# VH-VL binders against q9umr5, part 489

Target 1, 268 residues: q9umr5
Amino acid sequence: SYKPVIVVHGLFDSSYSFRHLLEYINETHPGTVVTVLDLFDGRESLRPLWEQVQGFREAVVPIMAKAPQGVHLICYSQGGLVCRALLSVMDDHNVDSFISLSSPQMGQYGDTDYLKWLFPTSMRSNLYRICYSPWGQEFSICNYWHDPHHDDLYLNASSFLALINGERDHPNATVWRKNFLRVGHLVLIGGPDDGVITPWQSSFFGFYDANETVLEMEEQLVYLRDSFGLKTLLARGAIVRCPMAGISHTAWHSNRTLYETCIEPWLS
Short names: E, the ipSAE of ESMFold2; O, the ipSAE of OpenDDE; V2, 0.75 times the mean of E and O plus 0.25 times the DockQ between their complexes.

## First folded at step 24 (VH-VL)

Design kk14 (framework fv_nofazinlimab; at its last look DockQ between E and O 0.87; V2 from the best seeds 0.86)
Fold by ESMFold2, look of step 24:
Structure kk14 (fold): chain C 268 residues (1-268), chain A 122 residues (1-122), chain B 112 residues (1-112)
Amino acid sequence: as target 1 above (268 residues)
Amino acid sequence: QVQLVQSGAEVKKPGSSVKVSCKASGGTFSSYAISWVRQAPGQGLEYLGYIIPIFETANYNDKFKGRVTITADKSTSTAYMELSSLRSEDTAVYYCARVDFDEYGSYGMDVWGQGTMVTVSS
Amino acid sequence: DVVMTQSPLSLPVTLGQPASISCRSSQSLVWRDSNTYLYWFQQRPGQSPRRLIYKVSDRDSGVPDRFSGSGSGTDFTLKISRVEAEDVGVYYCMQGTHWPRTFGQGTKLEIK
């Protein structure tokens, strides 16, 4: 039968949001065990990302143990950062496909249609003052806020993103890279009409330089240094990029064409 | 200058709840955090939690988790602290205080409200 | 929780003489950005606390220069070079590095 699928939700989200995705999987891969993790729902999704990683780790261990031939991860939005950290910290993960569904993999910098009330226009240039403080790092959005105009503050203060990207020295970098590289495929999904992930190319490990020009994954220092394994994965054909226009942030897990094109092929 | 003005004193029975307001004037309410601190009569200061209004999300001291709710109304620049299941030991002056995120990295409570006396007695 | 311990708890001082208050934390207060988020507050009788010093030694505007802070890691000191009558009150240290933020138990400064 098919490998089990584990689904990890995003910011201000819950397990109910994935009901259509579950239907699609059941139709195309009948008998697949799909678990949508019911942790850190709603406002609890703002708890520090390392706390979320710990909680999700505890939940995935028994699922992975029951499936020695492997599992798949489908991780949405902020959940894609949680899942990438899981792949790094778990010495014994058996993930075949890591499907990153419109996740801010290189960070977030900007106003969004989905979170506009959270990030008013004048605030994005000043949010670094909150986020790069002890107070701000106690909230998940600040754990991956990435201000291209204050890179020194980002590197010094980030408790999460700078670490899992290998942008700040830490004792676990070599082990985390080795663990991440055990994934079978990295499937990157996102698109220009998302409206939340800023820049949307963050879902493909692209991000702004200091002039707010988007550099693609292959132009990023973390890729060039292979700090957590992106160059190695690309070289062995393990990275799949599946951009799709016309999909808003809240619609990625309820669009059948997206599922058929970008997700279905990877759920063996 | 930022000013924090709190609601007036309250007398409550054990088991009830109290909601204290903290209205900010000056500054940009969404750009800083509001902390809540209490002081029992003749005793020191105790930290309850804080809210960052732009995140509409509070962080709570575990000692009070489940009994304290901290909220903010950005349209009125007002933060609120509600303490439920009141006990006699909750008798205290409750302060709100601003946490400002400046370039100097101060982050401490630089502006304090006048305090709200809450008395819990049968 | 990080425990903040002050000494002395009661400090009678003669006008014009120096005063010194110690604050010790149970953990280092150095945050990942290399800053130390240690604060001193003054609470005059019948008033709300007022911040005097942030980041160990940085004096707030309007605070007289007779107040100074020093220390590193886990050991910190507030000094008043010449005590004046208006300095009467309770002084608290606070750490802002760790959640939850915690205060020392206070030092009551009195004029002899």
Scores: ipSAE 0.805, ipTM 0.911, lowest interface PAE 0.9, mean pLDDT 91
Fold by OpenDDE, look of step 24:
Order: C-alpha cells, then sequence, then structure tokens
Structure kk14 (fold): chain C 268 residues (1-268), chain A 122 residues (1-122), chain B 112 residues (1-112)
C-alpha cells in the first residue's frame, strides 16, 4: 500500500485548492490516504507561523502514529515553511518525502500581481519597518520577510525564518538540525514563471544578496555552515530539485505535467 | 499632521452590536497600524487589538476574540471596530490610535482619536 | 499576559516639586532586536491619552524636557523634574514587546 500523504496549504488557501491534486493522486496511486489539513484557512493563514506549526503538529502526529512505515508531506507556498519547521521541532517524525511546492524557503522580498496588495512595489523597500517590529511579527508574512538590504534587522527581528535557518543562534539549533535530517528526501519545486515567490529561486534556497543578485543554494551561508542540514542532505543525495517553467503560483497544485514530473515519483 | 477622528457616541442594548469608525487624515494610511483601546468609566486602559491595513488583517486580544472585529478601508483611510454581544461591562470610551512604523522604530500609539463613548444599558 | 504594575497609584504633589512613577513588568520587555518597547502615556482630565515617552526614554515631540523616562528589563521610571498645573492627570505605562499589549493600572497625579 501507498504511504499516507499529508497536504499543507499556503497563504489564503483552503483544502478546496487541492481538489485537482487529490484527483491526480487518486488516479495514479489508488488507495492512497490523502489528508488535506483544514487549518488556518483564508485570513487565518496570516496567524504567526509558530502558532500554525503548533496547530499543524497536533494534526499530523496522529496521522504519523498510524503510519509506522512513514508518510509524505506536500506543502504548498507558505505551507512549505510550516512543514520545514514541523520537521525541525519534531524529534519523532517519520516523513519519507518532504515535497516543498513553490515555497519561499529562503524568504520573501516583494511580489508581482497576485499578492501585490500585500507587497506593493511602493512598500517593498519600507516593509522592513513593519515586519521587523513586534507588531509585524504577529503576522505570518512578516515571519519570512527577508529584506536583503536590512540583513541585521532580519537576523535580529525575524521570529521564524532566521531561527529555522539557524541564521540566528538559539539553544535548539543542533536538535532542530538533527530532527530535520530525519527526512528521507527533500523535493524542491518551483519555477521562474511563478510570479509570487520572489525571487523564485527562494523555492530552491536561493536568494538575493545585498545587491539583489540571486545566489544559489550552495552559495548561501546556511548551506556553507550546514546550519540546518542542507549541505548534509545534498551530500547524501537526499535533495531533489525540480524546476519547471510556465507555471503560475496558483497552478502548482493543479498542473498534471508538474504532478507527474515532480510530485508523483516521490509518492511511492 | 496626522489626525484620527472617531464616530459619535453610541447607546446600545445588551446583546446588540456596535461599530465605531476611525478616520485618518494627514498621512499615509497604508504605512500605519490602527490600534483600539477602551477605557471603562473611572478605570484604566485595555488593549483590544490592532489592524495593519496593508495586510487587511487584525490581531486581537484573546480576551475579546469572537466578539471584536477590526477592519480597515484603505480607500477612505478608515478603520472600524465592531463589538458584538454587548454587555454592561462593555460600557466604555473606545479609542483608536495610530502605530507609526517610522525609521526611528517607535512602534507606539503616537496619535489618538478623540474617543467614542459606548453605553450599554437595558 | 505580561502584568504591568505601577506605583504609586495616587500621587499628590506640590507645585514645583519633582514626581516619580514606577512601572514594573512581570517579564523582560527587551525584544529580539534588543530594543525595549516601554511607553508612557499621559491622560489629562476629559482628554484622550497622549504618548509622552517611547522605547523607555525617548520623548515625543512637544513633550517638555521636565519629563524623562528611564529603566531597563523589567523596571522603569517616569520622572517629572518640576510638576506644573497642566501635569495633572493619569499616567500609564504600556509594554509593546509582548502580545497582548498591556497597560499599568495608572497613576493619578494631583496637586496638593
Amino acid sequence: as target 1 above (268 residues)
Amino acid sequence: QVQLVQSGAEVKKPGSSVKVSCKASGGTFSSYAISWVRQAPGQGLEYLGYIIPIFETANYNDKFKGRVTITADKSTSTAYMELSSLRSEDTAVYYCARVDFDEYGSYGMDVWGQGTMVTVSS
Amino acid sequence: DVVMTQSPLSLPVTLGQPASISCRSSQSLVWRDSNTYLYWFQQRPGQSPRRLIYKVSDRDSGVPDRFSGSGSGTDFTLKISRVEAEDVGVYYCMQGTHWPRTFGQGTKLEIK
């Protein structure tokens, strides 16, 4: 039998957004128990990410307990960060494949059209003033806002991304790294035509430097320092990168070709 | 100079709802947060919650969750606070206040509305 | 929730004399960026609150220099070097570090 699949949605999403994905899984892997977690939907997805992590943890623990052979995670957009945090804080998870579906794994800086009202161009350069404050950090989008021009503020104020990345020292860094490394495979999915994840390479742990030049995963300090295990995962062949062009952000979970190419191979 | 002007006094029955408005002028509404604070007669200040208009989402004091709804209309630079299932204990002056995210990092309520008296009585 | 405790709650003062108000928090108000988001507000009779001090010791524009804030961690003080008639009112400390935001009980300053 196929391992259970747990799906975690993104910002402003609900379980309904994954109806096509469910169809694809059912067709190609009949009998698979797929659970789309219906937590923090809609505007509630703006709750602090650690709060979300706790909620999702409570939901996944029973599922994992009933699946001793392991489970697969499909985590979309903001959900990918939630899942990475879950795997970091859980010392007893049994995740075989962690599929990060167009997630801003290395943070977000700006947006184009879909979430322009959240990240207007005129505000992008000044959003750090809001996000790197006690007031802003109460919202999920600020928890992974990564302003390359205000790195010090990011490192000091980020209550989520900087911690799970191990970019800011904290007492649990070693344990979180150990926990995260329990994952069988890390499948990173994203693409240049996403239009929301900015830069789109963030889905592959790439990100801007101080000059807004995009650097690859292997050039990032978190990789070089192996702060949360990326270097170790890559070395043991546990990281899969699946870039795909021609897919908009809201279509990653509803594209058959993408599913067959990047998702299906890891649902065995 | 930024000013906050609130709607007028309200008299409500228990169990009903009240919606207070707070209109901002003289600044960039999308650059601020709007906080709501209340003060019962002769009592101290109590924080209800706040909204960041660009996020179109509010954060609430758990004490009031389920009863208070804070919204904002960016087109009119107006924030709203709605309190439902009113009780006599909700009788208070309700204030809106601006949280300014300036380069100095004050992040506090530096501008206040004039207050709106809400009386809940049978 | 973080409890803010002010003392005294009543403060009768002679004109021209100094005044001091204490505010203690139940936990440290130092935030992740190493700033301390402690505020002082003044509320004159029949008026809305007015921010006097932010981040422990920074004065808002227009606030007389006779007002000063100090402290660190969990202990904070507002001082008025020479009390004037216009200083009559209730003073509140507020923490902006933790959620939910919380106020002290207030200190009522009166002229003897």
Scores: ipSAE 0.906, ipTM 0.950, lowest interface PAE 0.5, mean pLDDT 95
ESMFold2 (binder alone), look of step 24: mean pLDDT 90; pTM 0.935

Design kk15 (framework fv_nofazinlimab; at its last read DockQ between E and O 0.86; V2 from the best seeds 0.87)
Fold by OpenDDE, last read:
Structure kk15 (fold): chain C 268 residues (1-268), chain A 122 residues (1-122), chain B 112 residues (1-112)
Amino acid sequence: as target 1 above (268 residues)
Amino acid sequence: QVQLVQSGAEVKKPGSSVKVSCKASGGTFSSYAISWVRQAPGQGLEYLGYIIPIFESANYNDKFKGRVTITADKSTSTAYMELSSLRSEDTAVYYCARVDFDEYGSYGMDVWGQGTMVTVSS
Amino acid sequence: DVVMTQSPLSLPVTLGQPASISCRSSQSLVWRDSNTYLYWFQQRPGQSPRRLIYKVSDRDSGVPDRFSGSGSGTDFTLKISRVEAEDVGVYYCMQGTHWPRTFGQGTKLEIK
């Protein structure tokens, strides 16, 4: 039988957003038990990410316990960060495939039409003032805001991304790395036409340098230092990169071609 | 300079709800957070929560167990605080205050409204 | 929650004399950025609170230099070098480092 699939949604999402994905999985992998976690939906997805991690952990633990052969995670957008954190804090997880579906894994620094819709009077260049404060860090979007022009503020203020990346020293860094490395495969999905994740390469652990030049994963300090295990995973062939053009952010979980090409191969 | 002007005094019955408004002027509403603080007669200050309007989301003091709802209308630069299931202990002056995300990192509530007296009595 | 403890709660002072208010937090108020988000507020009778000090020792514009804040970690002090009649009111410390934000009990400054 197929391993259970756990789905974690993104910002402002609900389980309804994944109805097509469920159909695809049921069609191609009949009998698969798929659980879309209905936690922190809608505006509640703005709660601090560590709070979300705790809530989702409580939900996945029973599922994992009933599946000794392992489970697969499909984590969309902000959910991808939640899942990575889950795998970092859980010393006994049994995740075979961790599918990161258009997630800002290396952070967000975008001023796209999507962000303007959310923040019509806000500029990307000024958001650091809000996000890198005690007030801002109580919201999930600030927990992974990564301003390349204010790196010191990011490193000091980020309560989430800087920690799970091992960019800021903390006493659990070694253990979290060990835990994360328990994953069988890390499947990174994203694309240039996403329109939300900025830069889109963040879904592949690429990101801006101080001049807003996008550097790839292998050029990132977190990779070079193997701070949370990316270098190790790559070396053992555990990282899969699946870029796809022509897909908008809200379509990653509903596109059949994307599913067949980037998701389905890792659900066995 | 930035000013915060609150709605007028309210008298409510126990079990009812009250909604207080706080209108900001003289600045960029979307660059602030709006905090709500209350003060019972002769007592100290209590922090209820705050909203960051551009996020359209608020953070609450768990002490109020979901009775407080803070919202904001960016088009009118107005923040709202609604308190439900009112009881006599909720009788207090309610203040809104600005959290300014300036380059100095002060953040604290540097501008206050004039306060709104809410009386809960049978 | 972080408990903020002020002392004294009542502070009678003779005009022209100095005043000192202590504020102690139940845990360190140093945030990740190495700043300490401790505030002092003044509330005159019948008025809204007014911020005097932010980040332990920085004075707001318009605040007389006779007001000064000091301290670190968990122990903080507000000092008034020479008390004036307009200083009558209640003073509150507040921490902005931890959630939820919490205030001290308040110190009522009166003229003898």
Scores: ipSAE 0.927, ipTM 0.961, lowest interface PAE 0.5, mean pLDDT 95
Fold by ESMFold2, fold request of step 25:
Structure kk15 (fold): chain C 268 residues (1-268), chain A 122 residues (1-122), chain B 112 residues (1-112)
Amino acid sequence: as target 1 above (268 residues)
Amino acid sequence: QVQLVQSGAEVKKPGSSVKVSCKASGGTFSSYAISWVRQAPGQGLEYLGYIIPIFESANYNDKFKGRVTITADKSTSTAYMELSSLRSEDTAVYYCARVDFDEYGSYGMDVWGQGTMVTVSS
Amino acid sequence: DVVMTQSPLSLPVTLGQPASISCRSSQSLVWRDSNTYLYWFQQRPGQSPRRLIYKVSDRDSGVPDRFSGSGSGTDFTLKISRVEAEDVGVYYCMQGTHWPRTFGQGTKLEIK
């Protein structure tokens, strides 16, 4: 029998969006119990990410308890940050595959089509003023906004991303790293035609330097210092990178070729 | 410079709803937030919630959650506060106030509207 | 919620004399960026509140220099060095560090 799969959605999203993914899993892994968590739907996805982490934690505990052999996480977009935080804060999680489906793991800095829909005018150069304030940090977008031109403000103000990346000291850093390292596999999925995640390499722990040149995962300080376990996972052979061109942000969970190539092999 | 002008006084019956408007002039409406604060007659200030118009999302004080709705219309630079299921203790002056995300980190409520008296009686 | 406690609640003062208002918070108001988001507002009779002080001690433009703020952590003070007739009103502290934002009870300043 196959390990249960828990699905966590993204910004402005809901559980219904994953119906095709459910069909693909049923076809290739018959009998797999798949739970798409129905929390923080639509506008509620703007709630602070730590509030979302707490709510999802409460939902996953009974599922994990009924599956002592382990579970898999498939976490889409903003949901991939929620899931990474879950893996850090839960000292008793039993996650085998953490599948990060086009998630802004190193943050977001972009006026892309998705943000232009949300924000009718370009705001990326000014959003740091809102986001790096007590008011702004009360919204999920600001919890992972990463302005490469204001690194000092990011490091000092971030309530979420700088903490789970180990970029800012806190008393739980050692415990969170230990918890995260209990994951069996980290599967990173994304691609250049996403249109929303900016830079798209954030899905692979890449990000801009101050000149907006993308540095890959292995060039990032969080990797080099192994601040939350990326270097350890890579050395262990536990990181899988699965880039795919030609997929827009809303299509990652409804593309069969993507599923077969990047997701299916990890649902044992 | 920036000015907040609120809608006029209202008299309401218990159980009804009220919607107060707050029109901003000056500045860039998408660059700041609008807070709502009330003051019952002879009483202190009480924070209801705020909206960041560019997110089209509000935070509400739990004391009022479920009864208060805060929205914004970027095209008219106007914020709205709607309070439902009105009770006599909701009689108060309702203020809107700007939160400015300036380089000095001043933030909290630097510009206030004139206030809107809402009276709830039968 | 962070409780903001002002003292005194009523402050009769002789014209031309100093006045001092205390504000204490139930939690530290130091935010993660090391700033302290403590505010003082003045509400004159029949008017909307007016911000006097932000970040503990920074005076807003147009606020007379006889108003000063001080304090740190959980204990804060607003001082008026020489009270004038136009200073009559209610003074509120507010914290902006924690959600929800909360006000003190107010201190009514009156001329004896």
Scores: ipSAE 0.856, ipTM 0.932, lowest interface PAE 0.7, mean pLDDT 92
ESMFold2, look of step 24: ipSAE 0.844; ipTM 0.924
ESMFold2 (binder alone), look of step 24: mean pLDDT 90; pTM 0.934
OpenDDE, look of step 24: ipSAE 0.917; ipTM 0.954
ESMFold2, fold request of step 25: ipSAE 0.819, 0.827; ipTM 0.921, 0.921
ESMFold2 (binder alone), fold request of step 25: mean pLDDT 90, 90, 90; pTM 0.933, 0.928, 0.932
OpenDDE, fold request of step 25: ipSAE 0.925, 0.924, 0.926; ipTM 0.961, 0.960, 0.961
ESMFold2, last read: ipSAE 0.826, 0.830, 0.776; ipTM 0.918, 0.920, 0.900
ESMFold2 (binder alone), last read: mean pLDDT 90, 90, 90; pTM 0.931, 0.930, 0.931
OpenDDE, last read: ipSAE 0.924, 0.926; ipTM 0.960, 0.961

Design kk16 (framework fv_nofazinlimab; at its last fold request DockQ between E and O 0.75; V2 from the best seeds 0.84)
Fold by OpenDDE, look of step 24:
Structure kk16 (fold): chain C 268 residues (1-268), chain A 122 residues (1-122), chain B 112 residues (1-112)
Amino acid sequence: as target 1 above (268 residues)
Amino acid sequence: QVQLVQSGAEVKKPGSSVKVSCKASGGTFDSYAISWVRQAPGQGLEYLGYIIPIFEAANYNEKFKGRVTITADKSTSTAYMELSSLRSEDTAVYYCARVDFDEYGSYGMDVWGQGTMVTVSS
Amino acid sequence: DVVMTQSPLSLPVTLGQPASISCRSSQSLVWRDGNTYLNWFQQRPGQSPRRLIYKVSDRDSGVPDRFSGSGSGTDFTLKISRVEAEDVGVYYCMQGTHWPRTFGQGTKLEIK
């Protein structure tokens, strides 16, 4: 039998968005128990990410308990950050494959047509004023806003990304790293035509430097310092990178070719 | 000078809803949050919640058990506060106030509306 | 919730004399960025509240220099060096660090 699959959605998303993915899984892996967690849907996805982590934790614990052989996580967009945090805080998770589906793993800094109303170009350079405040940090989108021009504010004000990345010291850093390293495989999926994740390399733990030059995962301090286990995972062959062009952000979970190439191999 | 102009006084029956508007004149909501605060007669100030219009996202004081809904129309620079299931205890002056995310990081309510009296009575 | 406690609640003052209002928070108001988001508001009779001080000691434009804010962590003070007739009203402290935002009870300043 196939291991259960747990799906976590993204910003302004719902379980309905994954109807095609469910179809693909059912077709290729019949009998798989797939649970799309119907939590923090729509506008509720703007709730603080730690609040979401707690909610999703409560939902996944019973599923994991009934699956002693392990489970797979498919986490889309913002959901990928939720899942990474989830795996960091859970010392008893049994996740075999963590599939990060076009997630801003190293944060977001930019606007797109999809998020233009949230991150207009004119506001991008000044959004730090909102996001790195007590007011802004009450919303998920600010919890992973990563302004490369205001790194000090990011490191100090970020209540979520800076912590799960181990970029800001905290008493749970060692334990979170240990917990996260329990994952069997980390599957990173994204691509240059995403149009939302900015930069798109964020899905692979790449990100801007102070000059907005994109650096790859291996050049990031979090990797070099192995702050949450990326270097260790890579060393033991546990990281899979699956870039794909020609896929827009809202299509990652509904593309058959993407599913067969990047997702299906890790559901066995 | 930015000003916040609120809608007029309301008289409501218990169990009904009230929606108060707050229009920003002389500015936009692009770099602001709009807070809502109320003050019962002869009492202190109570924070209801706030909205960041550019995010179209609001945060609420849980004390109100989901009875408060805050929205904003960026095109008209108007914020709204709706309070449902009104009770006599909801009788108060309701204020909107601007939170300015300026370069100085004040993050405080520096501009206030004139207030809207909401009376809940049978 | 963070409890803001003001003292005194009633403050009769002679014109020209100084006044002092205390505000204590139930927990530290220092946020992650190192700032302390403590505000002072003045509400004159029949008017909307007006912010006087933000971040403990920064004075808003147009606020007379006879108003000053001080403090740190959990203890804060608003001082008026020379009380004038126009200073009559209720003063509130407010914390903007923690959610939900909370106000002190208010201090009613009156002229003797």
Scores: ipSAE 0.918, ipTM 0.956, lowest interface PAE 0.5, mean pLDDT 95
Fold by ESMFold2, look of step 24:
Structure kk16 (fold): chain C 268 residues (1-268), chain A 122 residues (1-122), chain B 112 residues (1-112)
Amino acid sequence: as target 1 above (268 residues)
Amino acid sequence: QVQLVQSGAEVKKPGSSVKVSCKASGGTFDSYAISWVRQAPGQGLEYLGYIIPIFEAANYNEKFKGRVTITADKSTSTAYMELSSLRSEDTAVYYCARVDFDEYGSYGMDVWGQGTMVTVSS
Amino acid sequence: DVVMTQSPLSLPVTLGQPASISCRSSQSLVWRDGNTYLNWFQQRPGQSPRRLIYKVSDRDSGVPDRFSGSGSGTDFTLKISRVEAEDVGVYYCMQGTHWPRTFGQGTKLEIK
């Protein structure tokens, strides 16, 4: 028998988007209980990420309680940030594999075609004015908007990303790190042809410096200071990096080769 | 200079709906939030909600949950507020107001529409 | 919701004399960036509201310097150093730090 799998969707998404992923799991791991959480779908995915975290927490608690041997999380795009926050705030989670499927883990700074209607080309350099305000932080996109040219505003205004990354002092940092470190494996999935996550290396905890040069995970201050446990996880062999070229943002959960290579091995 | 021009006065029966428009001219519509505030005759100001048009998403005061819908049409630079299941106590002047995201971090409602009187009677 | 409480609610003032309006919030208005998003509005009879003051003490352009704002945390004050006839109207404080944004009840300033 296989551990239950919980699926968390992304921005402007719904549970229906994962029908192919469900099919793949059923074929390779028959009898696996898979729950695709049907919360904050469509435009509701723009609600503050802390509200989404609270709602998803309430949904996962009974599932985890019924599975004492553990569960797996598959979390897509914005959903990967929700799931990482869950791992930090839940002192009683029993997640074995956290599978982060093309998620903007270090933030987003892009107005690519998929999100172009939210971020017109001219707005990328100016969106910080909206996002780093009380009004903007009431929407999910601004909770992980990370403008490398206004890092001081990001650090002071972010209600979510700067906190879960340990980039701003807060009283729960030690407890959140302890909780996050109880995960069995962190599986990072993404690739250069994603077209939405910008930089795409955000899915692997990489991000821009002030010159828009990508620094890899091991070059980030949050890694070097081990602020939420990345260095500890890597040292214990718990981080799996599974990059794959040729996959667009909307295709990660419907590509069989991606599933077989990056997801299937972790659904014990 | 940004200006907000609202649709004209309306008289409505209880149980019906009203949709008030707020057309912005000047500036970049995608860079604003549009707030909606009402004022019953002889009363103070009451905040209904706001929209950030670039996100096409709104926040609503919980007092109006399920009755108010705020939308925006970026192609016409127009915001809309629709109030349903009207009651006599919804009789008020309804204002739209801009929230600008300027370098000063003012974020207050610096530009107001002229107001739209909505009367709910009979 | 953050409750904004104004005092007094009615303020008759002699021309040329000072006026002072108090506004108190049920919660701190300091946002995580260190700024306090407390605004003051004036509504003259028959007109739309006009913002006078933002961020506690910053005057909007075109607002006379006889208007000043002060305060911190939960206690705020709007002062008019010498009241003029055109100052008649209702004054509102508003907080922009917390959702939902909320107004005080209003203070009606009248010339005695």
Scores: ipSAE 0.826, ipTM 0.919, lowest interface PAE 0.7, mean pLDDT 91
ESMFold2 (binder alone), look of step 24: mean pLDDT 89; pTM 0.916
ESMFold2, fold request of step 25: ipSAE 0.797, 0.810, 0.812; ipTM 0.903, 0.909, 0.911
ESMFold2 (binder alone), fold request of step 25: mean pLDDT 88, 88, 89; pTM 0.911, 0.912, 0.918
OpenDDE, fold request of step 25: ipSAE 0.916, 0.915, 0.917; ipTM 0.954, 0.953, 0.954

